Miniprotein binders against Probable 3-mercaptopyruvate sulfurtransferase (tum1). Designs and how they scored, part 5

Target 1, 298 residues: Probable 3-mercaptopyruvate sulfurtransferase (tum1), of Schizosaccharomyces pombe (q9usj1)
Amino acid sequence: MFSVGKKISFILPIKGVLQKLKDNAQKTVLLDATWYLPTDTKNGKKEYLESRLPGAQYFDIDEAKDHKNPLPHMLPPADEFASYVGKLGIDRNTNVIIYDRKGFFSSPRVFWTFKVFGHEHVFLFPNAFNAWKTEGLELETGEPRTPKPVVYEGAKLNKDLVASFDDIVKVIESPDAAGVHIVDARAHERFLGNVPESRPGLASGHIPTSINIPFTETTAAGITAPKPEEDLEKVFSSHGLTDKSVPIITSCGSGVTASVLFAALKECGFKDVRVYDESWSGYGKRANEDSSLLATGP

## First folded at step 20 (miniprotein; from s2 with Y13K)

Design k4
Fold by ESMFold2, look of step 20:
Structure k4 (fold): chain B 298 residues (1-298), chain A 81 residues (1-81)
Amino acid sequence: as target 1 above (298 residues)
Amino acid sequence: SPEEVEKYIIMAKWIFYLAREYLEEGKYDRALEMVNLALKYAHRAHELSKKYGHTDLAEEAKRLIEEIEKLLQEIEDAMQS
């Protein structure tokens, strides 16, 4: 789409969400992407079934995945992504607006997933429930609707948005020639290697050459919303990320909070950002067996 | 402001659309709840538009109320069949 105005943000305030709902020429689907760590007692699907933004469908990160890969929530094959979202009433022309109950936590992972498969009309709505209620709008309860399935055509993995383990190895083997920044969204103590990982068999530490920006540095009021763009610029520049053309690969434990950084970087106009889907869940196993893959400390 | 009136018009139309979807699915209790919510938003838009003198928006809200009332009748008729 050609834009002659100021940068168009994919992170929508409620006014932007309402404008998408107004568009009679193109349908809109609201997606609840609420997800919690396995150690959490909360359940996103259960919460969705109890209440939701009116008409919202549920996107389950742990169902819409590569079921043949033992690593957590790896991207599904393109045809399985297409089938999954088609059952939610989403075709290629659908405006997809994604929220999660924590505010700005798991919805960026689903946003990234749509981008990976070539869906252009996808947006984030942070702090959705509070914004909705503040505007005097009601939530929906009771049995959710079951949209008529549609065909999703043309889903194709965009390799420019995904990094593989081989991509990581190329960077660490020749950092100057690669010219790529690897950015780790995990908590600082995990990056340093000062605490064990919760999953067995993973090394403690980080990918050599990587920079640590815990994803919470990019959020406000805990994790309820991203910081405003001006403040995000300051966060990234304070870590040496000022050139918007530099390639960046984000990583974390399993690709969820790496996608928070993906969204924050894209909001700031970084042009070449990829998510390392395996993240530490895959890398940390390899680094446990090969010390050349492991760094610790600052 | 006209933006506040338009918020309720947008929501009334969105909820009206959802009510029709529920009716098509045969989920009549859900359709009835949604159409009543759509009426609530449309009436709020009409009230505010009159209060603040937004005559074009007031006319739009009134037409929307009429369309939503027709859908309410359709839902009630379907429930009796």
Scores: ipSAE 0.724, ipTM 0.916, lowest interface PAE 1.1, mean pLDDT 92
Fold by OpenDDE base, look of step 21:
Formats: structure tokens, C-alpha cells, sequence
Structure k4 (fold): chain B 298 residues (1-298), chain A 81 residues (1-81)
């Protein structure tokens, strides 16, 4: 009788969040990871200062990045990550529960970042604000608390969760031998190359051999939450992703929505999933200089 | 339901913890806001527990109210000093 041990899902309903608060309030940190596209009029940090879940800290993906790299949202060095989260009162043993105002848009990027640096106790709380309101709970307003700084120890980048440009090239050069699926989370029209990229100097199209799964196919309407596991399985199966042992690399525009796919794939039990951190912001520039790197159409 | 009562107890305790953190930071106004919210949740828990006949939860809520009120007094004393 293989006790299929109910893998405790890293995606928590409000009941799960409350349980964490009950069990270990002093070692639990709520993180607001609300982020919007630069073209959006909304600002995540500004909204955080206006209202948040009680006691929540803000994780700014525009600050917690490699500032030496001109590409957007590249992973910071391990020591910089450690310093950043330490100032938020997070150490290796802290239960980190991440949410965003949209529901399931930018929080997966932060989740992936914590996983990359080897943090074990990290969770996602989809549709946090609506769930909070539905339960009749109040939000916090006014000046946020200032956590006591702590030392985050043992931060080390796990390369098994991050794909490089060289990794992509290896797949392109030997697609049959590699047995790796590249999945693009961008909109279908961008994938096809039918619309120009918003950033200058980028080619239009996709990585050769890649599959297009717009990240919105894995979320509820309004990007409030991931689809139920059963529905996710159907989505992935429809795109030929049925073997959970096959390595997958996700990509998007800048590494944010690729992480949505990362979370969804992990929820479905895919064992080997990496995020191409440069995504199209880095790849599109390279493809513009080398046509062999570019595919258009389906 | 007992689950509903437990929810408010959990929240009261969480907010109570935050109130203490704010007090330690010297943010007395924020501490006061949090302690009042904690009391609100604790009282809701107490009322609901009585309404539904959950005696054990009622006693827990009552004890929590007393602890929060103690913190309230500490905050008020700190603000007057």
C-alpha cells in the first residue's frame, strides 16, 4: 500500500495561512510581492503602503535583483539576496507566505527566487485580498512595522532551477537528444512574431522548438489564482506535457510570468523545471543578431 | 461554527503579537491601533462561542481578552510617560 503521502501543497488556501499563523506566528512572515508592468499606472510599493495583510512586509522585485546586469529582474547574487531578506526579518527557518494584489501574477517570481536560494519553508497564498475580505478579516493601514534584522545563512544559488542562454542553445542544437521542453509563457501573438516587442532592439518570434502556453491558460480569470490541479493537468496534457520526468525550461518576457508556469508545473508534480531568467529580454537581443536563433509562426 | 470562532482567536493572537512588536519599536499609535483590533477579534470570538455553546473556546477567548487588555494598559502608560 504505497501511502501516497499527501504532498503538502506549497499553495495555501486561507485556512492554511491561518494554520501557519496559529502554529508559529513568530517564525512566519507574510510577503507582499505586488508588482505591475512598467507600462501600468499602478505601483505595488505604493499600494503596499496604503494597505496590506496585517504585519506583511514588501518584497520589491525591482530592488532584489542584479543591478550590474542591464536585463530586467535578473537574480541577485546570493549574498545580496541574503542581505535583502535578512532585513525583512527572514532567516532560514522562517515560514515565508507570499501574495500579490492581482492574486497569482508576481508572487510566483518571488517564490521561485526563494527556491533558487534553497529556502524550504516558502508558500504561495493566491487571491489573498479577496480571501481575507471574504473571511471578514481587516487589512492593515498606516506605517508598516520595521522588522528586526536577522542573518540569513546558507544562501546558495541552485543552478538546477535556473536555465542560462547556453542551456537554451544546447536544446536548439540537439532537440531530440536533449529531451527538454522549452515552454514560452508569452501571449500567442508575441510567440508567433505577429506583434512587435515593447522593448527596443528585440526580435519578434520565439525560441526554435519551444511550445507556447500562455500563462493565463494556467490561471483563473483575472489571474487571481492557479487553476485547480485537475484543470492544470488537462492544459499541460493538451500541449503534450504528460511525462513528469521530462525536463522543462520556462521562458517569458522578463522572467516573471515564466515563474507562474514554474509554480503550476510544480503543483502538477513535474520534477525538473527551470526558469530561463534572461527570457526574451535577453534572448530577443541575441536573436536579432543571429537569425538561426529565431523562429516565427506556430 | 467552532471553525469561525477559532479563526477570530487566531487573528486576535496574531494582531496581539503585532501590537507587541509595534510597542517594542516605540510606535505607540500603531501599537494602540493593533491592540484595539486584537480586542475586537477576541470579543467576536467570545460572543460567537457563547452563542453556539462552545465553553472551552469561550474561556480561551476570555483569557485572551484579559491578556490584550493588559497590553493596552502598558501602551497607555508608555504614551503618558
Amino acid sequence: as target 1 above (298 residues)
Amino acid sequence: SPEEVEKYIIMAKWIFYLAREYLEEGKYDRALEMVNLALKYAHRAHELSKKYGHTDLAEEAKRLIEEIEKLLQEIEDAMQS
Scores: ipSAE 0.847, ipTM 0.948, lowest interface PAE 0.5, mean pLDDT 95

## First folded at step 21 (miniprotein; from k4 with E33Q)

Design j3
Fold by ESMFold2, look of step 21:
Structure j3 (fold): chain B 298 residues (1-298), chain A 81 residues (1-81)
Amino acid sequence: as target 1 above (298 residues)
Amino acid sequence: SPEEVEKYIIMAKWIFYLAREYLEEGKYDRALQMVNLALKYAHRAHELSKKYGHTDLAEEAKRLIEEIEKLLQEIEDAMQS
C-alpha cells in the first residue's frame, strides 16, 4: 500500500543536500548568506572568505539591496537582483541551497528574496557547518572560486510575497475587514516598547493589531535550526494562527528575522505569507512622528 | 552502510567538479588542493565499499579514482609549465 504524496520540504537536512548535489541534470549553487546584526563584532563576508562549504558563493544582503533607499536591506530592483545572482553563476534553472553560519537566521531572508523574484528551485540548509562536520566532510579554505557569470532571465517582483507600509496602514485602519494577521518576530521587550531600539530615531513599541512571536520560538538549539513541523504548528496555534488560508504579514527590525517566520509559516502550509520589508526600521520612524501608528504593551 | 559510501562518492564528484573549475580559472594551487580532497573521498568510498561488500559501489568508486587521477595529472602538468 502506497503513501499518498508526501509533503516536500524546502528545508533540507544534509541528506537532502547530498541528493541535490548528486543530480547532474541541473546546476546546483551553495550560497553562504551569513549576516550579523550591526551590533555584532563578526562579519559574514570575512568569515566566508576564511572558510565555507566547498564551492559556496557569498550572498551579501547589504550589497544586494536597493541602494537608493536609506533603509537597511531593502529588496533590490529586479534587474539588479538578476545581475547580482548572475555573477554568482545562478540562472533560473539553478538549484540554490542557502545556509548561514548561525544556522537559521539570515538564510531565510535570502530564501525569501529568491522567492520574491520568482526563483522556484531554492532551498534552506539549517545547521550546515555542524551537519557537515558531523558527517566527516571538510570545509573549503583558501581563495574561493569565481564562477562564470550567466544571464538570469525573467526576474520579476512577486507582490504577493511583499508587504508595503501602505499595506500595513490598510490593515490597522480596518482590522476586521482586512482579515490579516501582522506578526512581529522581534524580541518581546522590543515589541512591548520596554527597551530602546539600537538605531536612533525609532519609536519603541509595535504596529497596532500585531501579535508577537519572537523568531526564537520557531527555532531549536538557539537559532541553529527550525523546530520540527509539529512543534511549529503548536507555536503558531498558541498565538491564534490556526487557519492556513488567512493572510499573514511578518515584520521585525529590518526584514531578516521576519523571513525566519516566513519560512516557518510556509513549512506549516500557510498559503498567504508576506514579509514587510521595511519592518521597524521604516515603520518606527513614522511611528515616532505619528502616535496613531504606535502601540505598546501586550 | 551503503549510504555512507554513497555520501563519499557524491562528495568526491562534487569536489572533482570544483577542482576542474579552479583549473579552468588558472588557480592551480586551489585546483591541486581540491583534486586531492576529491581523491581522499573517493578512496574512502572505495575502502568502505570493499570492507562492507558493496561491489557495485566499489566499482563506481574505482572508476571515479581513475578519473580524478587523470585530473590530478593534468593539474600537475599545468603547474610545471
Scores: ipSAE 0.800, ipTM 0.936, lowest interface PAE 0.8, mean pLDDT 91
Fold by ESMFold2, look of step 22:
Structure j3 (fold): chain B 298 residues (1-298), chain A 81 residues (1-81)
Amino acid sequence: as target 1 above (298 residues)
Amino acid sequence: SPEEVEKYIIMAKWIFYLAREYLEEGKYDRALQMVNLALKYAHRAHELSKKYGHTDLAEEAKRLIEEIEKLLQEIEDAMQS
């Protein structure tokens, strides 16, 4: 099946969330994907255990990962993804609605993860807690549900949504022939190489030929929600991204904010968008050892 | 508005479903908390529907209250076992 030229709205306002619950409550799971950097004073799992949207399950990107890879948050093997989400009561037919307490930060990473493994009934609910409160709805506290595990069948990594280091090398070695845009979601000063990376052993700078669209250019009110689609189109066009058919690879520090750009680009109808899962955590290490892989400045 | 009434009906049904799930898990205190919240939403829907003259929604809310009250009794019975 081809989704070319068809826009599917996967970013739901609270009315859309309510509609999903109305239509198919028993086949709907709310996921709390709240995640903070290890240096942050907050902890997503602890916050989930204290309060959540009613019935929500917790998706931990630091648990659902490739445990054999030293890089942070790398996609798990398909069978481990299937086992993980099956324990949350999610099968292939489940409507999955994902939120995070920051609004529009870590939930797109989980959205992308589901898409990578072929789960099409997946949606984002930005600014969920404020929207819930504004509607006069109560959060759930106390011991969360432990859903009955289900079997998740047919999880298979879709390579069309993931970029490897080899994919990046092909682009930088032949940028005109490749016809691919590499888009860096990191803060501008990190892209320029003007500040050191927080993780040791990483070069300061960016992938040659890449452009910088800090993910906060695509969000409203800090990082609480994405900008409206028409404003997102202006952001992307101002960076030269107007042809919806041109392949795009997004990158960042460790794949979290690159997924914010993935979601924003898909919302605007970009047809071929991949996330470079290693991002700077892997690439920056290589660039530290081989300066030919490193660019700095605008 | 009818949208406000429908919101509370949707939420009452969702929370009612969760209450049943907690009951099946044997988490009776949680099931009780959730069924009371479902009842709160259903009553709010009923009150608003009567205030604004939405007779079809008022009938739906009333039927929902009756269903939730049956579950509440089931939960209370399970807690005494």
Scores: ipSAE 0.783, ipTM 0.931, lowest interface PAE 0.9, mean pLDDT 91
Fold by OpenDDE base, fold request of step 23:
Structure j3 (fold): chain B 298 residues (1-298), chain A 81 residues (1-81)
Amino acid sequence: as target 1 above (298 residues)
Amino acid sequence: SPEEVEKYIIMAKWIFYLAREYLEEGKYDRALQMVNLALKYAHRAHELSKKYGHTDLAEEAKRLIEEIEKLLQEIEDAMQS
């Protein structure tokens, strides 16, 4: 009976976080990735400055992006990523534990970003604030720590984790041959094309052949945490995703909630999961100009 | 539970580490805040360990308290200089 060594989940409960701090405090960085939609009145950085997990640094999704790309959240170049995280005191050997104030909303995007650039020791801490409080632990207030800058070496974009527009086109042109599932994390009404997009110049609908799994189906109420693995399996199986070897591309509005699906799928053992970084912010513009790229309805 | 004691020891050590970092940064007020929190956790660990009869953890907590108190003195000395 080959004890399939339980792959240590990259999703950590508070006990797991404490264990990391116990084992290697000097090489562990807690990373606040709190981000809100532009339409939200809340500001992640402001909240970070008000309170955070002790010693946490802030990862700003709006800063750590490709500024040359007009789309909202495209991956930065590898050297820019390296420079950014190096300033946070993160090197290749740092245990990075990522959380956000909602619980499991924006942190997966940062997690995916680290994975894209080949960082191995990266983890998610869902529902961090509530977990922390439940354990009777105090948050940090006041001026945050300024870490000593370090050099992040070996950052290289892993293309196996990122889908391009060309990758999407290949799927829609040959859906039977591609054997790839495109999963849209957006709300069902957006997927159907029944509601207008919030951003101007975007078509309403979805990528042809794509399936809709609103990311909220994979999370607890309030987006505080991913559902338990058993429940995730049920969700994915109900949508026909049972073969863990089948390539999956996740998409959403701007690449954030697609990463929630990425994390959930990876937790369930799906081996080939890519995030379409442009998501609907990029695709919807293209579809607006070319109707062959657009599907509506179920 | 032993786990509860260990939690506070872990946190005391973590916060203690942060206090030293703040001291090195010259952020004395922050260092002081953190060192006091570290002491709080270490004392909680010590109290609980004694209550539940965990002698090994009690000794560890005691040593940690002593180390944190040394840092506290260093911070206070730095603030008066």
Scores: ipSAE 0.851, ipTM 0.950, lowest interface PAE 0.5, mean pLDDT 95
Fold by ESMFold2, fold request of step 23:
Formats: C-alpha cells, sequence, structure tokens
Structure j3 (fold): chain B 298 residues (1-298), chain A 81 residues (1-81)
C-alpha cells in the first residue's frame, strides 16, 4: 500500500531505540560510526574497541570506501558496500541504528550511505552515550562480538541521492534554469574564502551561487544532537529554503557534514536532497586551477 | 512506574540475547559478563514491579530471571569444559 500523508521519523530518541529493541531484537544492529577529522588526535576505532553500546558493530567510513579514488571517503561500489555490511550481520531487513560519540557528526554520513544503497530500515540515534548514561544503562567493554556474516541482497546506488561534479557545473552554468539550491555546510570563514583549507591544493572560497548554512546551525549544544524540527524549519527558512519541492544539493569539505544537512533537510520534509560526495576536496582542487569555478565573499 | 519496569525488561532481553551470541562464539568471559548484566536488569525489573504493584510485569520479570539463570549455568558449564 502507498502512503503519502505520513512522515517517517528516522531520528530516534532513546525511547525509540528501546522500542526497536523490544519489537525486533534479533533484527536490530547498533552501529558505531565514530570518525574524527584527520587533525584530531582521537581515533574512532580505538574508542569503539574500548567501549560501546552493548553489541554495537563498528562502521569505518575510511574502510568502507572507494579504494580506487584518491578523494577521502568516497562511496564504495555497491557490491563492496553489500559485502562490508554483510560481515557486520546486516541484511536488507535489519533495523540499523547509527550513533557516533560526538553526538550528531559522522553518523549522518553513514545514514546517507545506507539510504544511497537502498536500505529502508536505517535510523539515527543522536547523543547516544549521554542518553544511555542518563537512563542508568551500562556500556559494553571488553572484546566485541563477531557476528556471523549474512548475505546483503539488492544494494544498488540510488542516483537521486548523490550529486556529481557535472551536476554542480550544470547548476552554476545556468542557475535560474536549473532551479537548484547548493548548500555549503562548512564554517562561514571557509565559505567566504577568508581562511585556507586544511588540505593542501584547495582554493579558498565556495561554489558560485551556493549559500552557506554551517552544519552547527542545525545542531543543539554544540554538535551533540540536531535541533528540534521547528527550529530546523526556522534555520532553513532564514536562508531562503521554504519551498520543500526545490532540489537541494549539500556540500562540505569531504561529504561528512553535508550529510548532517541532508538528514536535517529530510527531517523537515524537503523532498529532493542530494549530497555532493566529492565536496570541496574535489571541487576546490579544480577551482584552484580554474578561477571561473570559484566565488568568495557573501 | 510501568515504563521504568519495561525499560529494564527490554534491556534484560537484549543483553540476554547478546550473552547467547557470545556463548555461541566461544567468548565465554564476555558471555559471563553479559549474562550477569542481563540478570541485574531482570532483578531490577522484578523488584520495581513488586514495589509498584505491577503483577503482570513481575511475573514476566520472574520468568525472564529463570531463563537467564539457565543460560548462566550453561556458560559456567562451558567454561569448566
Amino acid sequence: as target 1 above (298 residues)
Amino acid sequence: SPEEVEKYIIMAKWIFYLAREYLEEGKYDRALQMVNLALKYAHRAHELSKKYGHTDLAEEAKRLIEEIEKLLQEIEDAMQS
């Protein structure tokens, strides 16, 4: 049966997580997606091995990637995605509940990855460790479990969720005819071109015609959780994003925080949202060699 | 409240499932750690359900304790084999 009047919530508070465990314990996987910027001294895999939500498996965005592409954490081929998640005990019918230790930072990237390959039952659990502790529940330590591998069937890239460099070029060459908003999740000073990028060889600035919504505008208490939906609506409307049917492409440095905006926009009912997977890591290199691709300032 | 009792029942069942998975993997120390945690949650649920007069939840928690204790014995037996 078709349903057009029901909003599906994919951002779960701890009560929603407990409900999933109650309903489908044997078909539920908690997924630790903790990742840190290259300049950070912390290591997500090491932290996962020290402690985790009970039974959680680890999803490494730097392992589950296109190893033939030099750009950071590009989406893996569909068959490699299927093999990777199958080794974590995840099949098409598994409820996948994704968290990260920062709260709401890298887990949306993994959420987006599952959506791209057609996984229906995927959810985000923001601020998971604090919520767990507040409820008086214990973390798991010691050697993590090694689930039996399962077969993941039917992984296929959904082009409606991914934007390419060519898609970006079409927008900037004919912005009025394209009717697409490009939204940059990077910090404001990086968007303006006022500070150098941390990665070498990248121009300072932004994609022409794009608007800046630093991903931290969509989060509460730093980056621990997304803002409530009503507040997210105000953030987007204050930037001119009021028509839920207008296509949006999100971008950032390497596709991680662009996925935070993806999740926030989908929570608010925006119908056509894609992530530009290359983001500035690919675009900024081209813009460094071709100034027609580069804009600076507001 | 019945909501707090149900939280501990849900967690006891989830951790019990994980304990069984660790046992099947041959990770006996981990299975023992998890089954004892499951038992802790189930006992908490039982104690709270009796304190607040939730007789149906108290019966569920008691049956769960029995199931978890059987698994605990299986794990302890496997560790001595």
Scores: ipSAE 0.778, ipTM 0.929, lowest interface PAE 0.9, mean pLDDT 91
Fold by OpenDDE base, look of step 22:
Structure j3 (fold): chain B 298 residues (1-298), chain A 81 residues (1-81)
Amino acid sequence: as target 1 above (298 residues)
Amino acid sequence: SPEEVEKYIIMAKWIFYLAREYLEEGKYDRALQMVNLALKYAHRAHELSKKYGHTDLAEEAKRLIEEIEKLLQEIEDAMQS
């Protein structure tokens, strides 16, 4: 009887968060990963300074990136990641619990980033603010804590979790042989190419052979939380994703909502999921120059 | 429920820990705010435990209150110096 070890869900309800705090408070860091689109008037860091979960630190996805790459959210080098999280008081053994103010929007990107660099003890806390309030708990206001810097050791980029442009091209050139599903998390109208891109120089459409699963199909009550696992299974099955062993590459506009799909797919037990980090911000530029890279319509 | 009591004990301990961290950072006002919140949670745990007859949890909450009060005194002393 192969005891299929119950994969401890990396998505925690408030009870799970409390349990982590009970078991190892001194090695637990809450991370506010609140991020808004550049077109939004809201600022995640400013909101963090106003209120947060008690003791939470802020992870800025616009700061913790490759600054040498002109694309918006490219993964930083391993050493830069290590330096960044070390300043937040996070080491290899730290339990990292990530939330965002929208509920389940930008926190998966940070979750994916930690996984990419091999961090084991990382979790998501959906709908954190509402859950906190419902339990009668108070938020923290005022000047945040300044953590003692620590050394994060052993950060190495796991390429198995990151898809490159070359990886995408391989799928396009040999779709039947590759056996890889490319899933686009963008809105349906963007996928079809029916609306103009907000950024200049990007083509309108999608990656050839890709399927469209808007990330909002995987979330409940807006984008406050992922759908229950049973519902997620139905969503993925309806799009032909039934075999959990089939490799999947997720993509979106800038790599954020692709990570929402990453988290949802992982929750459902999909074994091989990669995020195309460049997403449409990088791909759309290339497709604008080479029409063979572009598909429109369904 | 015992779970409700435990929640407040856990939170009291967490906030208590943070209060100590703020004290170490020299952020006395923040430390004071946190220690008061910790006391609030600890007292709530104590009251609920007594109400529902959870003797062991009541004793734990009581001990925690005493520990937090000691920290409060330390913070107050530090602020006066």
Scores: ipSAE 0.849, ipTM 0.949, lowest interface PAE 0.5, mean pLDDT 95

Design j3
Fold by OpenDDE base, look of step 21:
Structure j3 (fold): chain B 298 residues (1-298), chain A 81 residues (1-81)
Amino acid sequence: as target 1 above (298 residues)
Amino acid sequence: SPEEVEKYIIMAKWIFYLAREYLEEGKYDRALQMVNLALKYAHRAHELSKKYGHTDLAEEAKRLIEEIEKLLQEIEDAMQS
C-alpha cells in the first residue's frame, strides 16, 4: 500500500495561512511581492504602503536583483539575497508566505527565488486580498512595521533550478539527445514573431524547438490564482507534457511569468523544472545577432 | 461554526503579536491601532462562541481579551510618559 503521502502543497488557501499563523506566528512572515510591468501605471511598493495584509513586508523584485547585470530581474548573488531577506526579518527557519495584489502574477518569481537559494519553508497565497476580504478580515494601513534584522545563513544558488544561455544552446543543438522541453510563457503572437518586442534591439520570434504555453492558460481569469491541479494536468497534457520526469526549462520576457509556469508545473509534480533567467530580454538580443538562434511561426 | 470562532481567535492573537512589535519599536500610534483591532477580533470570537454554545472557545476568547486589555494599558501608559 504505497501511502501516497499527501504532498503538502506549497500553494495555500486562506485556511492554510491561518494554520501557519496559529502554529508559529513568530516565525511566519507575510511577503507582499506585488509588481507591475513598467508600462503599467500602478506601483507595487506604493500600494503596499497604502494597504497590506497585517504585518506583511514588501519584497521588491526591482531591488532584489543583480544590479551589475543590465538585464532585468537577474538573480542577485547569494550574499546579497541573504542580506536583503535578513533585513526583512527572514532567516532559514522562517515560514515565508508570498502574495501579490493581482493574485498569482509576480509572487511566483519571488517563490522561485527563495527556492533557488535553498529556502525550504516558502509558500504561495493566491488571491490573498480577495480571500482576506471574503473572510471578513481587515487590511493594515499606515506605516509598516520595521522588522528586527536577522542573519540569513546558508544561502547558496541551486543551479538545478536555473537555466543559462548555454543550457538553451545545448538543447537547440541536440534536441533529440537532450530530451528537454523549452516552454515559452509569452503571448502567442509574441511567440510567433507577429508583433514587435517592447524592448529595443530584440528579435521577434521564439527559441527553436520551444513550446508555447501562455502563462494565462495556467491561471484563473484575471490571473487571480492557478487553475486547479486537474485543469493544469489537462493543459500540460494538451501540449504533450505528460511525462513528469522529463526536464523542462521555462522562459518568458524577463523571467517573471516563466516562474508562474514553474509554480504550476511543480504543483503538477514535474520533477525537473528550471527557469531561464535571461529569458527573451537576453535571448532576443543574441538572436538578433545570430539568425540560427531564431525561429518564427508555430 | 467553531471554525469561524477559531478564525477570529487566530487573528486576534496575530494582531496582538504585531501590536507588541510596534510597541517595542516605539510606534505607539500603530501599536494602539493594532491592539484595538485585536480587541475587535477577540470580542467577535467571544460573541460568536456564546451564540453557538462553544464554552471552551468562549473562555479562551475571554482570556485573550484580558491579555489584550493589559497591553492596551501598557501602550497608554507609554504614551503618557
Scores: ipSAE 0.849, ipTM 0.949, lowest interface PAE 0.5, mean pLDDT 95
Fold by OpenDDE base, fold request of step 23:
Order: C-alpha cells, then structure tokens, then sequence
Structure j3 (fold): chain B 298 residues (1-298), chain A 81 residues (1-81)
C-alpha cells in the first residue's frame, strides 16, 4: 500500500492559514492580489489601502509584469520578479499566502507566478475576507506596514509551467501526435466566437483543438472559491480530462483566469499543467492575421 | 472549544508581532491600534479558556496579555517623547 503521501494542498482553509501564522509568523506574508478587469470601476490597490488582512502586503499584477511586452500581463523577467517580491519582504523561505477580494479570481495568477519562479512555500487562501469575518476576526485599516526589503535569491523561470505560442503551434499542427490538451477558460460565447472581443484587433474564436472549460465551472458562485476537489474532478472528467499524466495547457483572455484553471487542475493532481501566458490577448492578434490559427464553433 | 481559544491566541500573537513592526517603523498610532487589538484577542482567549477549563491555554493567554501590555507601555512612552 504505497502511502500516497497526501500532498498538502496549497489551497488553505482559514484553519490552515492560522496554522501557518502559528508556526512561522515572522516568515509568513499575507499577500493581497486583488485585481479587477480594466472595465471594472473597482481598483485593487485602492481597496487594499482601505482594508486588508492584518499585515498583508499588496501584489500588483499590473506592476509585476514585463513592461517591455505590449501584452497586458506577461511574466516579468526573473530578476524583476525577485526585486519586486524582495521589496515586499518575501524571500525564498517565506510562506506566501495569497488571497483576493473576489475570493478566487486574481490570486491564482500570482500563485502561478510564484510557482513559475520556483517558490515552494506558496499558498492560496480562497474567500479570505468572508472566512476571516466568519471566524470573528477583524480586518486591518489605515496605513499598511512597510516591509523591510530582503533579497530574493534563486528566481528562475520554470519553463515547464509556461506555454509559449510555439508550444501552441506544435499542438495545432499535430493534434494527434502532441497528446496535449489546450483548455480555454473564457466564456463559452467567446470561445465559440459569437461575441466580439473587448480588445481591438483580436479575432473571435478559439485555438483549434482546444476545449472550453469556463473558469466559472471550477469555482463557487461569485468566484469565491474553487469547487471542492470531488466536484472539480467531475468537471474535468466531463470534459474528457481523466488522465492526470496528460499534458495540459490553459489559456484565457490575458492569463489571469487561465491560472484559475491551473490551480484547479493542480488541486486535482494533474501533473503537467502549463499556462499560455499570452492567452487570447496575444493569440487573438496572431489569429486575426492568420486564419489557420483560428477556429470557431464548438 | 480549545480550537477557538487557540485561534485567538494565534491572532493575538500575530497582531502583537505586527504592533512591534509598526513601532519599529515609527508608526505609533498604528502600533497602538494593533496592540489594542492584540489585547482584545488575548483577553478573549483568556476568558474562553477559563470558561471551558483549559488551564494551560489560560496561562498562555495570561502571559501573552502581560507581554502585550509591556509593548503598550513602550508605545505610550514613545508617543510622549
């Protein structure tokens, strides 16, 4: 009986968060990753300044990106990531617990980012605000703490977690040989190509051979938390994703909700999951110029 | 439940830690706010532990209250200087 060592879930309930705080408060950073779509009137940083989990720092996905890339949220270089998180008081040994105000929307992107750069001690805390309040705990208001800058060492891009456009092309050119599933987290109507993209110059449709699993199918109502593992397995199974060893590439509009799928898939034990960082913001532009890259319908 | 008591002890310690950080930053008002919150949690832990007969946790909470009160004094002294 191989003791399948219960992989400690990187998704923590409040009890798990409290345990981390108990065990190593000085090496734990609560990280507010609240981000909203550009079309939303809400601002994550503004909200952070208004209220947060006690001692939380803010991770701004709009700042922690490759500014040389015209796409919205491409991964920063490793050195820039290291510099950014170092200023937040995060080093290689820091327990990073990530949350967002929606519950499970933007935090997975930050989680994925930390994983990409090889951070081991990173966790997600879904539905953080509600969980906090339910436990009778108070939020912090006023001026946040200023962390002491530290040096983040050993940041290196793990290519096994990031899919490039070339990786996508390989799949679409040889679907049967590639054995890779591309999963699109976008809304079904966007996947079908029935609605225009919000960003100009993008084709409407999906990557050929891709499967549509709207990320909302993996979350509770209101995107407050991932569905329970049992329910996630049913969702993925219903889409033909049963073999945990099959390589998966997730995509979405800009790489944010693709990371929600990443987290959900990882929770279910899928071993090889990559996020296509460009997602539709990059791919849709390419597809607009080359129809061979574009599929519509189911 | 012991778990509930432990929750408040954990939070008291966490907030206490933050209070110290704010003090070190010279953010005395923030430090004061946090230390008061830490005391609130510690007292809650103490009360619950006594109510349910958790002697060890009660003693821990008591010690924590004393430590937080020392920090409170430090903050107050710093604010008057």
Amino acid sequence: as target 1 above (298 residues)
Amino acid sequence: SPEEVEKYIIMAKWIFYLAREYLEEGKYDRALQMVNLALKYAHRAHELSKKYGHTDLAEEAKRLIEEIEKLLQEIEDAMQS
Scores: ipSAE 0.851, ipTM 0.950, lowest interface PAE 0.5, mean pLDDT 95
Fold by ESMFold2, fold request of step 23:
Structure j3 (fold): chain B 298 residues (1-298), chain A 81 residues (1-81)
Amino acid sequence: as target 1 above (298 residues)
Amino acid sequence: SPEEVEKYIIMAKWIFYLAREYLEEGKYDRALQMVNLALKYAHRAHELSKKYGHTDLAEEAKRLIEEIEKLLQEIEDAMQS
């Protein structure tokens, strides 16, 4: 008789978070990755400084970035990533548990960033504040701690998790031969080209051959948590994504919600998923200069 | 339930660790706030373990309370210096 082993998920409920703290409290860091769109009146760093999960450190995707690139939130160089997380007390063996105040919005971007640089022990904690409150646990207020810096060894960009503009061009030039799905996490009207982008200077539309799965199709209770795996599988299969071995490249406006799709796809067992880090912020400018890069409509 | 007791023991130990970190950073007001929270969790664990008859957990919670009280004394002493 055939038996199936238990699957271990990187998406942790509060019991899983408590288990990590029980196993090795001094090697576990809670990481607040709260971030809001530039058009939002809220500020993630400000909210972190007012309250947080006890002991949490803050990861700012607008600080831990490639400062030589004008595009938003581009991945930092590996040595700058290492320096940044080392100042947060994170070394290669640290269990990093990432949350954001919206629940499942910006934390997958930071999760992806850690995966890109080869960090094995990284996890997502969706719906963290509500789960904490429901268990009768207190948030921390007041001045946050300043951990002792540590050395982060061995950060190296994993090309298997990142797509470049050249990777996108290769797919659209040979779509049948490539066998790669480009998946756009943006809202449907942005994908169609029916509304202007919030960032100026970007074409309205999408990458030719791409399909649209707005990231909110993968979340529950707004954007508080991912849908259960069985429902995620239905979402992806309804869009033609059934072969877990087919390469997938996710895109969005600036790489944040593309990472929500990355996490959802990996949870469902898709083996080859990359995030196009530039996303529309870079691609959309190029599409203004070259109409062959732009598609509109369904 | 034993799971509820274990939750508070885990949290008391976590917050106790953070209180010690704040003390080492010289952030005495923060250390005091955290050690009192750790003590709250440890007392809750002790209360529940006695209610549900979990003698091993009750002994663990009691030892933890003693460790936390020792840290509280260290913090209070440091605040006088």
Scores: ipSAE 0.764, ipTM 0.926, lowest interface PAE 0.9, mean pLDDT 91

